# Designs tried in a protein design chat: VH-VL binders against p78833. Part 13

Target 1, 198 residues: p78833
Amino acid sequence: MSFPASTHVYIAKIIGKKGEGDKILDLLSKVNEHVLKSEPFTKTYYFARDAKNPDYIFGLELYDSKEVLENSHKTSNPFLAFANYLTSTHAPLAEPLQLLNFKVVDGHLDKDNLGPDAKDYVLYTEYTGDSATLKQQLTVNPKADTSLIIHSLDDPSLYAVVTRYSKSGIEPGPAEISGATSVSQQVIYSGVGFLNRP
Short names: E, the ipSAE of ESMFold2; O, the ipSAE of OpenDDE; V2, 0.75 times the mean of E and O plus 0.25 times the DockQ between their complexes.

## First folded at step 4 (VH-VL)

Design B6 (framework fv_patritumab)
Fold by ESMFold2-Fast, scan of step 4:
Structure B6 (fold): chain C 198 residues (1-198), chain A 119 residues (1-119), chain B 113 residues (1-113)
Amino acid sequence: as target 1 above (198 residues)
Amino acid sequence: QVQLQQWGAGLLKPSETLSLTCAVYGGSFSDYYWSWIRQPPGKGLEWIGEINHEGSTNYNPSLKSRVTISVETSKNQFSLKLSSVTAADTAVYYCARGDYLWGSYFDYWGRGTLVTVSS
Amino acid sequence: DIEMTQSPDSLAVSLGERATINCRSSQSVLYSSNNKNYLAWYQQNPGQPPKLLIYWASTRESGVPDRFSGSGSGTDFTLTISSLQAEDVAVYYCQQYYSYPLTFGQGTKVEIK
């Protein structure tokens, strides 16, 4: 698979207070319905629960361009309802919303969309180090169903990797890169969204 | 509104199998892990294991060879079986709700069942 | 296993005075990806099941009085009762939910002087 050079990647870290994960995902489910029907230039719209905290919602979003995100996605009524809930006086978030901007370096997305029984985890790993070293050493895993390498638009020392295996028992850990620090997060598909647009 | 009701045999002889059941009322069953936790008289709390609505379990390694937790999702019930009991298994046994997939803090507890193992 | 150690084992405090209970984990329970401490505190009255007071080290459970607060990060945590009331006489337990098996501290008994 190839991505347009204009592809904009959004990593969302939505850390809700206890019990808020379900409400956040309900609102995102409504956004996802709109994305599927009305936002054809959104390639990935995937939401998952942190493996250790179901109120921590992880999002992976791929848009053909930043203009798709700003002018199509962020202006939709279900998105505004979602955004307004997060910033309401109810204060559902335990921490401020984190939205991280990346570009695609290399990789591919799932060939098939996640089914209702998909419990396979996605591993999200952030690497911080020398940019040239990370760009050279991080490689796409051709045997993974999803293997995506992304580079921060805001911090040139930050790269991230997203991997998914659909087969039970194949869960390799993150690649170790000499001279770089890494932080990994395992996330479990929430039933909302898609890794590859159907 | 969430209530956990538990029941089972309270008096056992050494070598027998402990069997306890917990029923959940007033809340979602499928979005949580359901745990068993025990407390010997005058001592602290020990986590035994957990199960979700799909039957996925995690057990305390110290008890894994003797413990089985099962679920009956249609009735919102889950059960504990602990085989080959000894006097060391004498404890109050609690069922509890954990709301996290991989690890849990417990916001609702059953009332407890005292299990005594004696000859 | 992550071992949880509380101190002191027993604490006598006068009504209206501050009670402080410490909990130490044998390894960090801070998850760097979300910057959260996987630590909870419970109150247990005689003959009753434990009651959740605090989760994520410092978040107070709904319905729990303001006098209860949790603090700390990584391996060292504190439960504070700012002004002890008669109903606060209980045993208090910390619990980690960072890794399996889930483990509890040995408990701290709070009594009135």
Scores: ipSAE 0.000, ipTM 0.442, lowest interface PAE 16.4, mean pLDDT 85

Design B7 (framework fv_patritumab)
Fold by ESMFold2-Fast, scan of step 4:
Structure B7 (fold): chain C 198 residues (1-198), chain A 119 residues (1-119), chain B 113 residues (1-113)
Amino acid sequence: as target 1 above (198 residues)
Amino acid sequence: QVQLQQWGAGLLKPSETLSLTCAVYGGSFSDYYWSWIRQPPGKGLEWIGEIYHSGSTNYNPSLKSRVTISVETSKNQFSLKLSSVTAADTAVYYCARGDYLWGSYFDYWGRGTLVTVSS
Amino acid sequence: DIEMTQSPDSLAVSLGERATINCRSSQSVLYSSNNKNYLAWYQQNPGQPPKLLIYWASTRESGVPDRFSGSGSGTDFTLTISSLQAEDVAVYYCQQYYSYPLTFGQGTKVEIK
């Protein structure tokens, strides 16, 4: 599939204090409802718990342009309610909100309209190394429902891959790249939102 | 030259667990997916699943509840366990090598192990 | 699942003549991002494991004779043996590796006559 040249991808890492995951995800669920109904230029809006830490919320957001995020999304009432909670005196976050910005290198979002009962196995992997080597060695995977290769706009040495698998029994690990100097990954089960706007 | 040698149980009774092992010689173990594929007598091929040296697995959904593939990287071996067997599991079982980057087409195969399930 | 259907089920060809085997996938196995068809062909002689002949629909495996060729794209694929030799009597299988689970065609038996 083709993406507009203006497309921006954001990876959100929201690390709550113990017990905060439920409230954070509830607020994001309300943001997602608004995005689906009112923000047609947002192609992906997906948030899910880390498999190992229920208070760690992973997000994948894909906007047709940076202006969609700044002028439409961030000014919405449910987003402001979410943002106000995170910055409240309650101090629900264990670490400051991380929002990493990327450009699409290659790939596709969910190829089929997957129902709510589809299994949701999402793998997020970061690769650091020589940019030219990583670009040559990272390949998209048609076996994944979603397969995205993204390149950091802030760090030329950083690439990331997002894959989703809906079939029971299919849980591949990250591709091993000989040119990578470091690799990290996050396994994600279940979430709120959409990977490809219906 | 790459060679896959396989061994394991040949005769089983219904409800038992099938156990097969495949050893890899003469090539890199860590750069490939390693698959199990079966063929009932006189019929076609069915992919069972695959494993990477890290322990990551992909299983055929039709067999997922009964199948476990494991790897022993220090020995360049991988193994298949299929639980609760029935006569329908009677087949020649093959191990095979697939590429992890671009595709699971199989360039090297073991010679096969005939598994018969009968009372 | 992607279902692979071969035709014909069996084929009798005289020595030196062309043999053509077809394979159809229930969904496209062409990946637009890299423009590759995720399709392979295998030869299986009685009592032996399958042997890879073709991958990426048209790339011949090392050591496979030039008389074997693969063609097609998307959902319709063909394996051609340009001049059948005695050692080519076998069952031939196509396989897709585009989607999980990996699936094979039912096989085409090639005989001499």
Scores: ipSAE 0.263, ipTM 0.760, lowest interface PAE 4.6, mean pLDDT 88

Design B8 (framework fv_patritumab)
Fold by ESMFold2-Fast, scan of step 4:
Structure B8 (fold): chain C 198 residues (1-198), chain A 119 residues (1-119), chain B 113 residues (1-113)
Amino acid sequence: as target 1 above (198 residues)
Amino acid sequence: QVQLQQWGAGLLKPSETLSLTCAVYGGSFSDYYWSWIRQPPGKGLEWIGEIYYSGSTNYNPSLKSRVTISVETSKNQFSLKLSSVTAADTAVYYCARGDYLWGSYFDYWGRGTLVTVSS
Amino acid sequence: DIEMTQSPDSLAVSLGERATINCRSSQSVLYSSNNKNYLAWYQQNPGQPPKLLIYWASTRESGVPDRFSGSGSGTDFTLTISSLQAEDVAVYYCQQYYSYPLTFGQGTKVEIK
C-alpha cells in the first residue's frame, strides 16, 4: 500500500476526568458517522480507550491533506459539538487536548472495519532518538493487520508506530532500537471509527 | 556457537500442566524471539508461540487459552507451560531461536523433549 | 491462517540425481514494501531437531551445502537438491513467516531409490 505525499496524520490524546470517557466517545461516534458519510478524503478515523485508563481516549486520524482536515472535518456540525463540549464550562478534560502532527513514512492499513466482537491488540509506540537511525531501523511488519510508521512534523527526533493484530493470542511488543528511548501505549480495540475506510 | 538446552517433566497424566525450560548458552539472549514448536510422533511441526527477550508474547490462537511462555532474562532462560493436557498433547517439544528482526525463521534449535500424556 | 501444502508427500531419488520439492501457500507470502518472500526450508533427520536450510525463499543458511537451493515467489516455491547425497535422506519442511500463526507444510520425505 502507498499514501499520497500530502497525507497528514494526527495522533490525538484526549485525557478526560473520571467518568468522561463514555461521553467523549459518544460525541466522537457522531463525528465518525459524519466522516463516513460526508468526508471521503479521510482514510483513518479511529478512537479507542487506553488499556490502563478508560477516560484516556487515543485517536489516530489520516487525512489525504491538511486542507481536508481544516475545510471539511473541523467545520462539520458533529465536530463542533465535540469541540464545544471539551471547552465547555463543565471542563471535562483532566489535561489539555494533545494533537500531534505526523507524516507517513511506510506501512499498510487493515482491510477490516471495527466490529462489536473484535478483540484486537493495538499498540502505539513513540520513539525518540537519532532521526537517520530510526528511519533505517524501524520496519513495517506484514504479520500485523495494520503496521504504520509515522514521523513527527514538529520534532524530527520523534517517530511513532501503530500496529494492530486481530488474531487472538498475538500481542507483539514494540521493536527496541539501540540508542533510542521508547514509550508504548496499549489501546483497547472496541472503539469508534475505522482504521481503513471501507 | 549458540546452544539451546532444554529440560522438563516427560510423563504427564491428563489434566496436568506441562512445564518445560530452555536455557541459552554461547550467544546473546537479548534482541531475539524465542519459540516453542512441537511435533507429535510421526507428524509435522506445529508452532506454539514465541516470546521476545523483554517479555512480549505471541501465541498460536489454537493454544492461546492453555499456553503461557515466560522469560527469566537474568538466567538466559525461557519456559513453556501448557495447562489441561490430553493425549493429543503428546509430542516432542522444541525450543528455537528466531531471527533478531521479527524472529520468524529458526536458526538454532534445542534437542527436543518427548512429552507423553497417558492415563 | 496461511495453509502450506507440499508436494510430493514422498520422493525416491537415486544418489547423484536431482530432487525437487514444491511448496504452495494459500495466500501470497511476498511483502511488497520490502519485496521479500517470508518463506524458509528445513531438513529433519530421524530423532533430530529440524535444521534451517534456506530463508527469504532463496538465501542459503551459513554452512549449508550449495547443492541446496530455493526458488519461487508469492505462492509457489521450490527446494532443489542438485545431486542427492546419502546424508540428504530426511523429511523437508517449508514454513511461512508472513502471517501469524506461523505455519509449516506437512513435510516431504526424501528416500534413496
Scores: ipSAE 0.310, ipTM 0.758, lowest interface PAE 4.3, mean pLDDT 89

Design B9 (framework fv_patritumab)
Fold by ESMFold2-Fast, scan of step 4:
Structure B9 (fold): chain C 198 residues (1-198), chain A 119 residues (1-119), chain B 113 residues (1-113)
Amino acid sequence: as target 1 above (198 residues)
Amino acid sequence: QVQLQQWGAGLLKPSETLSLTCAVYGGSFSDYYWSWIRQPPGKGLEWIGEIDHSGSTNYNPSLKSRVTISVETSKNQFSLKLSSVTAADTAVYYCARGDYFWGSYFDYWGRGTLVTVSS
Amino acid sequence: DIEMTQSPDSLAVSLGERATINCRSSQSVLYSSNNKNYLAWYQQNPGQPPKLLIYWASTRESGVPDRFSGSGSGTDFTLTISSLQAEDVAVYYCQQYYSYPLTFGQGTKVEIK
């Protein structure tokens, strides 16, 4: 495995009101600049738009430990500015903020980050079902540039899979697991941050 | 259309490192995974590992501790190193082209290099 | 790992007769989202590298004679040679590419009776 056992995965679902996506990404761009320069134990810091809703910002974050998230990332000034905006009286969110805690089961991240003009899609799929079955049936796709299997720390019946292919418009779709329900989200690979720290 | 040419040392002593190189001529290099597959004399095929143009690798877990595959994209070449060889590593070694996305079925193969490990 | 098992280990078939080779995977190689079976078949003549015959369980590679056909889905697959020719004397291998590590069957040797 390339990930420490302590690796903490944070999935953010930030659904803004109409027109808020640009402001949310602008604030996250400032957070990302700080993360890249000052937070060396953050492995992934990636935020991008939902393919169908430009005001829905999807986040994938990997920290070497929960302590990196709590004591380094969440205490930074750019993060606090971002968090304060989301909870301000302006009320920029259309739906309550979703922040989901996961651990890495298996997988890998992009070897090279693509530029801002990349047209690739990231596919994020949540599976709900029997934990042992999901752990056995969900397998890494090593032909993907990113293929990551994660298990919820808050809900043992929840697994998720993140995949990315470097060819624009290629989307294999999620594997179907008998006896499990799944929900998929396509994320445009153009946004803020990095999938694998340079 | 596409041609894979391979070369490297064919005779090794136990404990040495096997080194083989494969060069790709014709067709695209960046759209494929490039694999190494071996076959001991009179036996079946064993997949060793693969690499793409960016250096992303996948290895057979049974060999992962001893295998390194590297790529020199500017020359359309990729190479296999297998450390700590024993007589069990005696085999014909093939390089082969696999599809990048959905399937690594192998449509083009190198001729094979017989590697003999003997004391 | 997905284990690939072929049967029989060897068979002798008269010229012009049908040869049938079976391959079983220890778990399904059917990806339900695209309805494709991640299975290939190869022919290997002595002293030569394997040659791709079939991919996606039933798609014949360009230049492969029509007498070769693949069938099956999930865990059970068959390669059929409808009318054996002399040049078909070879060892045949199935391969899964559904999951890593990529694995091959042990091979089936086809000989003339």
Scores: ipSAE 0.000, ipTM 0.439, lowest interface PAE 18.6, mean pLDDT 85

## First folded at step 6 (VH-VL; framework fv_patritumab)

Design G1 (at its last look DockQ between E and O 0.03; V2 from the best seeds 0.00; counts 0 for: pae O 12.8 > 2, placed apart)
Fold by ESMFold2, look of step 6:
Structure G1 (fold): chain C 198 residues (1-198), chain A 119 residues (1-119), chain B 113 residues (1-113)
Amino acid sequence: as target 1 above (198 residues)
Amino acid sequence: QVQLQQWGAGLLKPSETLSLTCAVYGGSFSGYYWSWIRQPPGKGLEWIGEINHRGSTNYNPSLKSRVTISVETSKNQFSLKLSSVTAADTAVYYCARGDYLWGSYFDYWGRGTLVTVSS
Amino acid sequence: DIEMTQSPDSLAVSLGERATINCRSSQSVLYSSNNKNYLAWYQQNPGQPPKLLIYWASTRESGVPDRFSGSGSGTDFTLTISSLQAEDVAVYYCQQYYDYPLTFGQGTKVEIK
């Protein structure tokens, strides 16, 4: 499980107003159907709810390149329907849509091809600090079903880690990096999307 | 140099709760996972579980129903509680430092505390 | 669980001679992407806590004498003491940290012959 150098990672933070999470996910399920059917270049398309607020939607998306993301995925009819809803006069978002751009540093997405499950413990952590220190100290955890290390394309001081574990009773916290600040978010698989193409 | 000092009651009756504390000196408490490991007399080692300074835990599934590991970050201390003990829980209990990441090898160990559960 | 099996259970070696301890895991502890073996070795002197000797299968911990070396990959590993000293009389344990739960071998007692 290596990643081509051109792999483009999106982290989506979709902060819905109260009661909007279900509709946002319903529209994303239509995009996912199109992704599975028509977008072999979309290698991961995974959506989860924030563990504390079910209307906050987290997305992990991997594309073969930035070009296919921008020129093929974002121009699809199901994506445009989703995007049009988010910018509609209903104003379903409490905060502007955040789409964060990353490259893969190291890791794996679904070690044993188990598929995502709502029972999984999933943690997304952002680290801000000295880039050389973060690069040296962040390392893949082979015990996890997902262990993905990504580096921001927009902010050199920003790294992020996605960790998923399906084994009962295991809830690993964020890596302990001296001199870095970190923010962690537990998320719960929504039933929409995939880690590896089925 | 990092030193781990551990203490707690060494003699228990069946059904009681084992309670041990480990204090960390001479090094950073944050940036590591801290473990409890036990060794029955004359036998091998069993990993019990781990905790970091934020309170995130991982437990051996075989003991999970009876084990609680907790942290007092302001004091650089972490503790083990093992409920409903039996003679099978008689062992030397060690605290140890793991990696700055999840579950690893252990580079610093406490001196050990013998806990005896009467039969 | 990944089961760790050591061989032999007990070993008698003359002072100055080579001691060899084997450790086998029930599953590979090699993560192919980084080419690292998640395997450690410990020494436990009588009445003392374990002491880390080797990690990543072959990396010696700081302050460990050069006579200790680790080798192997995947499922089969070896701890070698090239010239046994009196202070090396101890029980030796291997440990995997590839997957939860973390597990140790049953131990190998090294004695002077």
Scores: ipSAE 0.011, ipTM 0.636, lowest interface PAE 8.9, mean pLDDT 90
Fold by OpenDDE, look of step 6:
Structure G1 (fold): chain C 198 residues (1-198), chain A 119 residues (1-119), chain B 113 residues (1-113)
Amino acid sequence: as target 1 above (198 residues)
Amino acid sequence: QVQLQQWGAGLLKPSETLSLTCAVYGGSFSGYYWSWIRQPPGKGLEWIGEINHRGSTNYNPSLKSRVTISVETSKNQFSLKLSSVTAADTAVYYCARGDYLWGSYFDYWGRGTLVTVSS
Amino acid sequence: DIEMTQSPDSLAVSLGERATINCRSSQSVLYSSNNKNYLAWYQQNPGQPPKLLIYWASTRESGVPDRFSGSGSGTDFTLTISSLQAEDVAVYYCQQYYDYPLTFGQGTKVEIK
């Protein structure tokens, strides 16, 4: 699977206060409904929970361009409702919202067409180091149903890898890159969103 | 509550191989990096290396040529081997738990093992 | 390697007074994507392993008294004990975990004046 050069990857890290995870996902579910019906330019809209913290919501989003993200997706009523909740006086967030911008380096999504499942093993890893080294050493895993390598548009030294093994009990670790630091988290599909659509 | 228990020989002669083992109790072995850190008497701390439950390692370049860290996941144990020891390797050796998710700050430590190298 | 340098090497403070320990890294340990400083502080008593006090430069570990606080960003960090207690006599270390190899400061000995 190839990606157009304009493809924009959006990573959302939402850390809610205790018990807020379900509400956040409920709102994101409404956004997802809108995405499915009205946003054909959204290739991926996938939300998961951290394996250890149900209130830590991880989002992987792929758009045809950054422009449609900013001027279409973020202007939708369901999205605005979601955003308003996060910034409400209720203050549901335990930490500031993190929204990261990436471009696709290489990879594939849901190659077996199984769709996301709670039993999937999904690992998100961020690498920080020499850009040339990371670009050279990071490789797509052909055994993974989803293997995505992305490069940060915000920090040239930052790469990330998303790996999914569908309904698998396998727990592969992230690749270790000499001279680079890595931070990995396992995430579990929350039931909200999709990895890929035709 | 997570506990790290460590053991191994505390007295070595020069050129011998240091061997220590750390066992983890009361917590998950997976989901963390496990490190060895040493401290010469009256001096500071030096990170030796780390390993995860899958056997992936990172070593301090200063010791890499002599260091081997291994894991036995079925026992929730990991070990340190340091070859060709000299008097400079005399130190208290600690095993410690590092955060897998965010990075290797160490929230749990073993009690330490004094290893003395003398002729 | 990221070199960590603490100052002072030793500090004598009266009971109930403020103790301030500084730590400088040879390069920034601030991660731009999450705006977190990969810096930790430890307390070590004689014959014991180090005890984690602060991580992410300013987050206090569970069980650590409120009198301990961490501040700073980038390359300059500070551990503050707002009101020194007798049990706070120890050696304190900063540590970066931004890049390999992981490195510690040389330590600061805190004593009662």
Scores: ipSAE 0.000, ipTM 0.528, lowest interface PAE 12.8, mean pLDDT 91
ESMFold2 (binder alone), look of step 6: mean pLDDT 93; pTM 0.957

Design G2 (at its last look DockQ between E and O 0.03; V2 from the best seeds 0.00; counts 0 for: pae E 15.3 > 2, placed apart)
Fold by ESMFold2, look of step 6:
Structure G2 (fold): chain C 198 residues (1-198), chain A 119 residues (1-119), chain B 113 residues (1-113)
Amino acid sequence: as target 1 above (198 residues)
Amino acid sequence: QVQLQQWGAGLLKPSETLSLTCAVYGGSFSGYYWSWIRQPPGKGLEWIGEINHRGSTNYNPSLKSRVTISVETSKNQFSLKLSSVTAADTAVYYCARGSYLWGSYFDYWGRGTLVTVSS
Amino acid sequence: DIEMTQSPDSLAVSLGERATINCRSSQSVLYSSKNKNYLAWYQQNPGQPPKLLIYWASTRESGVPDRFSGSGSGTDFTLTISSLQAEDVAVYYCQQYYEYPLTFGQGTKVEIK
């Protein structure tokens, strides 16, 4: 499966204070309902909890273009309600919202069209190093149900990989790239969102 | 709750090989980097190296020629071997979990193992 | 290697008073695209492993009392204990995790005056 060159990838890191994860996901579930009904240009809208801290929410979002993300998704009423909660005087976040912009280098999102499941092993890895080396050496894992390689639009030295395995006991770690550093985060599908539009 | 239990070593003679093992309980072994860190008595901390569940390693260049870190994923264990030890290798050795993002800060530590090198 | 230098090597502080520990890195540990400093602080009581206090330079680990705070950016960082308690007598270490090898400061011993 291939991605149009204009595909815009959004990685959201939503670091909730203790006890905030459920409310954050409830608001995101309302955004997801709107996405399914009204946003055919939103191709992936996937939310998970950090495996270590259930109040830390990870988002993987794919849009047909940056323009539809900025002009359609971010202007929707459910998104504005979500964004307003995050910036409210309630102060639900332990850390400012992190929204990372990427383009697709290579990969696939749901190879066997299984849909996301809470039992999936999902790993998000960020790599920092020489851009040409990373582009050449990061390869798609054809055995993974998700294997997505993305390159930051804001930082040329930053690549990321999302891998997902649905089979029990298969939990490969990130590829080690000589001369690069990496940071990995295991996440667990929250029940909110999708990888391929249903 | 994640817990790290470590064992091995004790008293070594010069030129022997230090060998320590760390077992991980109460959390995921996969998706993290697992480190060995040492501390000579009364001194600061030195990072030795790390490994992930797939066996990928990063070593401190100062020790790389003598260090091997290995993993036994079926047992959620990782091990340190340090060859050709001298008195300078006398230290408390800790295993620790490297947290996810952009390198490693260490949120869970073993209790430490004192290794003394003497003849 | 990024060298981490702490000051002072030791300090004595009266109970209830402020303790301030400085850490300087030989190179910036700020990842500017994320606006994050890859700097952690640890507390080590005698005979115990280090305990994580602060990461991302200023984020307090869960369960750490709010009298501990971290600040700074780039190459200069500070750990502050706003009102020293008896249980805070320990050695404190800063650590960078921006690049390999991971490196620690030499430690700062905090004791009751």
Scores: ipSAE 0.000, ipTM 0.437, lowest interface PAE 15.3, mean pLDDT 87
Fold by OpenDDE, look of step 6:
Structure G2 (fold): chain C 198 residues (1-198), chain A 119 residues (1-119), chain B 113 residues (1-113)
Amino acid sequence: as target 1 above (198 residues)
Amino acid sequence: QVQLQQWGAGLLKPSETLSLTCAVYGGSFSGYYWSWIRQPPGKGLEWIGEINHRGSTNYNPSLKSRVTISVETSKNQFSLKLSSVTAADTAVYYCARGSYLWGSYFDYWGRGTLVTVSS
Amino acid sequence: DIEMTQSPDSLAVSLGERATINCRSSQSVLYSSKNKNYLAWYQQNPGQPPKLLIYWASTRESGVPDRFSGSGSGTDFTLTISSLQAEDVAVYYCQQYYEYPLTFGQGTKVEIK
């Protein structure tokens, strides 16, 4: 599977205060409805919860370009409603919102067309280190239904890997790479969004 | 340098349960998969299964019904249990470190433990 | 399962001569997009565990002498010892890690002629 060079990967890390996760996901669900109906340029709009913290919402988004993200998606009414809630006087966030920009290095999404499932094993790992080393050493898992390697547009020393295993039960987690540090997060599909459009 | 030390009973009777433990020294326990591999006398190598520090396992389907691999992260140890052993399970058993993110080639090995199953 | 088949089963080579061991997989272990072959080679001496020699089909493990090299892609791979030394007498194994379960070749015994 190949990605156009213009493909923009957007990673959202939303850490809500206790009990805010459901409200956040509800708003994101409304955004997702708009994405499905009005945003054909969105390839992936996938939201999950941290396996340990239900108020920690993880988002994987892929767009045809950064332009459509900034000028179309972020200008939609459902998105604005979501954004307004996050910045409201209610102050639902426990930590500052993290929005990370990436480009695709290699990988594939939902190659077996199984679709998201609540039982999916999904791992997000960030690697920090020598760019050349990480570029060389990070390799997609051809047996994973989703295996994505992405490079940060914000920090050249930062790479990330998204891996999903749907029904196989195989969980080959991340390994350490010499000269690099890594932080992994297991996430569980929240029922909001999709990994790939046909 | 990474060292793997393994131990366990080397003589079993049929139907008993094989139990081996491997301890990891001189390196990070997290961030790798740890495998058990066996070798019958004079024969080749058979991968049994693996585990990571979070307890996620993958087993060889040929042995899955009888194999349990567990981890004790606080001790940097992982263990193998093989139930209902027969003479066919007689082998040298090795623990090893998987070296790659998505699969395992093995860069560090234990010295091996001979397990003999005899009546 | 991916079956790994080595050839020959046994090889006798004179000191200083080239030794060639072949390994064939029942299906490709190449991930084309990265041009990476999920193939490793090991050396095993009697009474010792296997020692990693090559990974990614052609990358030599640290500390392994230059006379050892791996080549091949897809389903056919070769381990070459350019100049056989006395200490190279051992059994050699190939192994795929492209998919589970991990599988090894049956081994090739290298002896001095």
Scores: ipSAE 0.088, ipTM 0.703, lowest interface PAE 2.6, mean pLDDT 92
ESMFold2 (binder alone), look of step 6: mean pLDDT 93; pTM 0.956

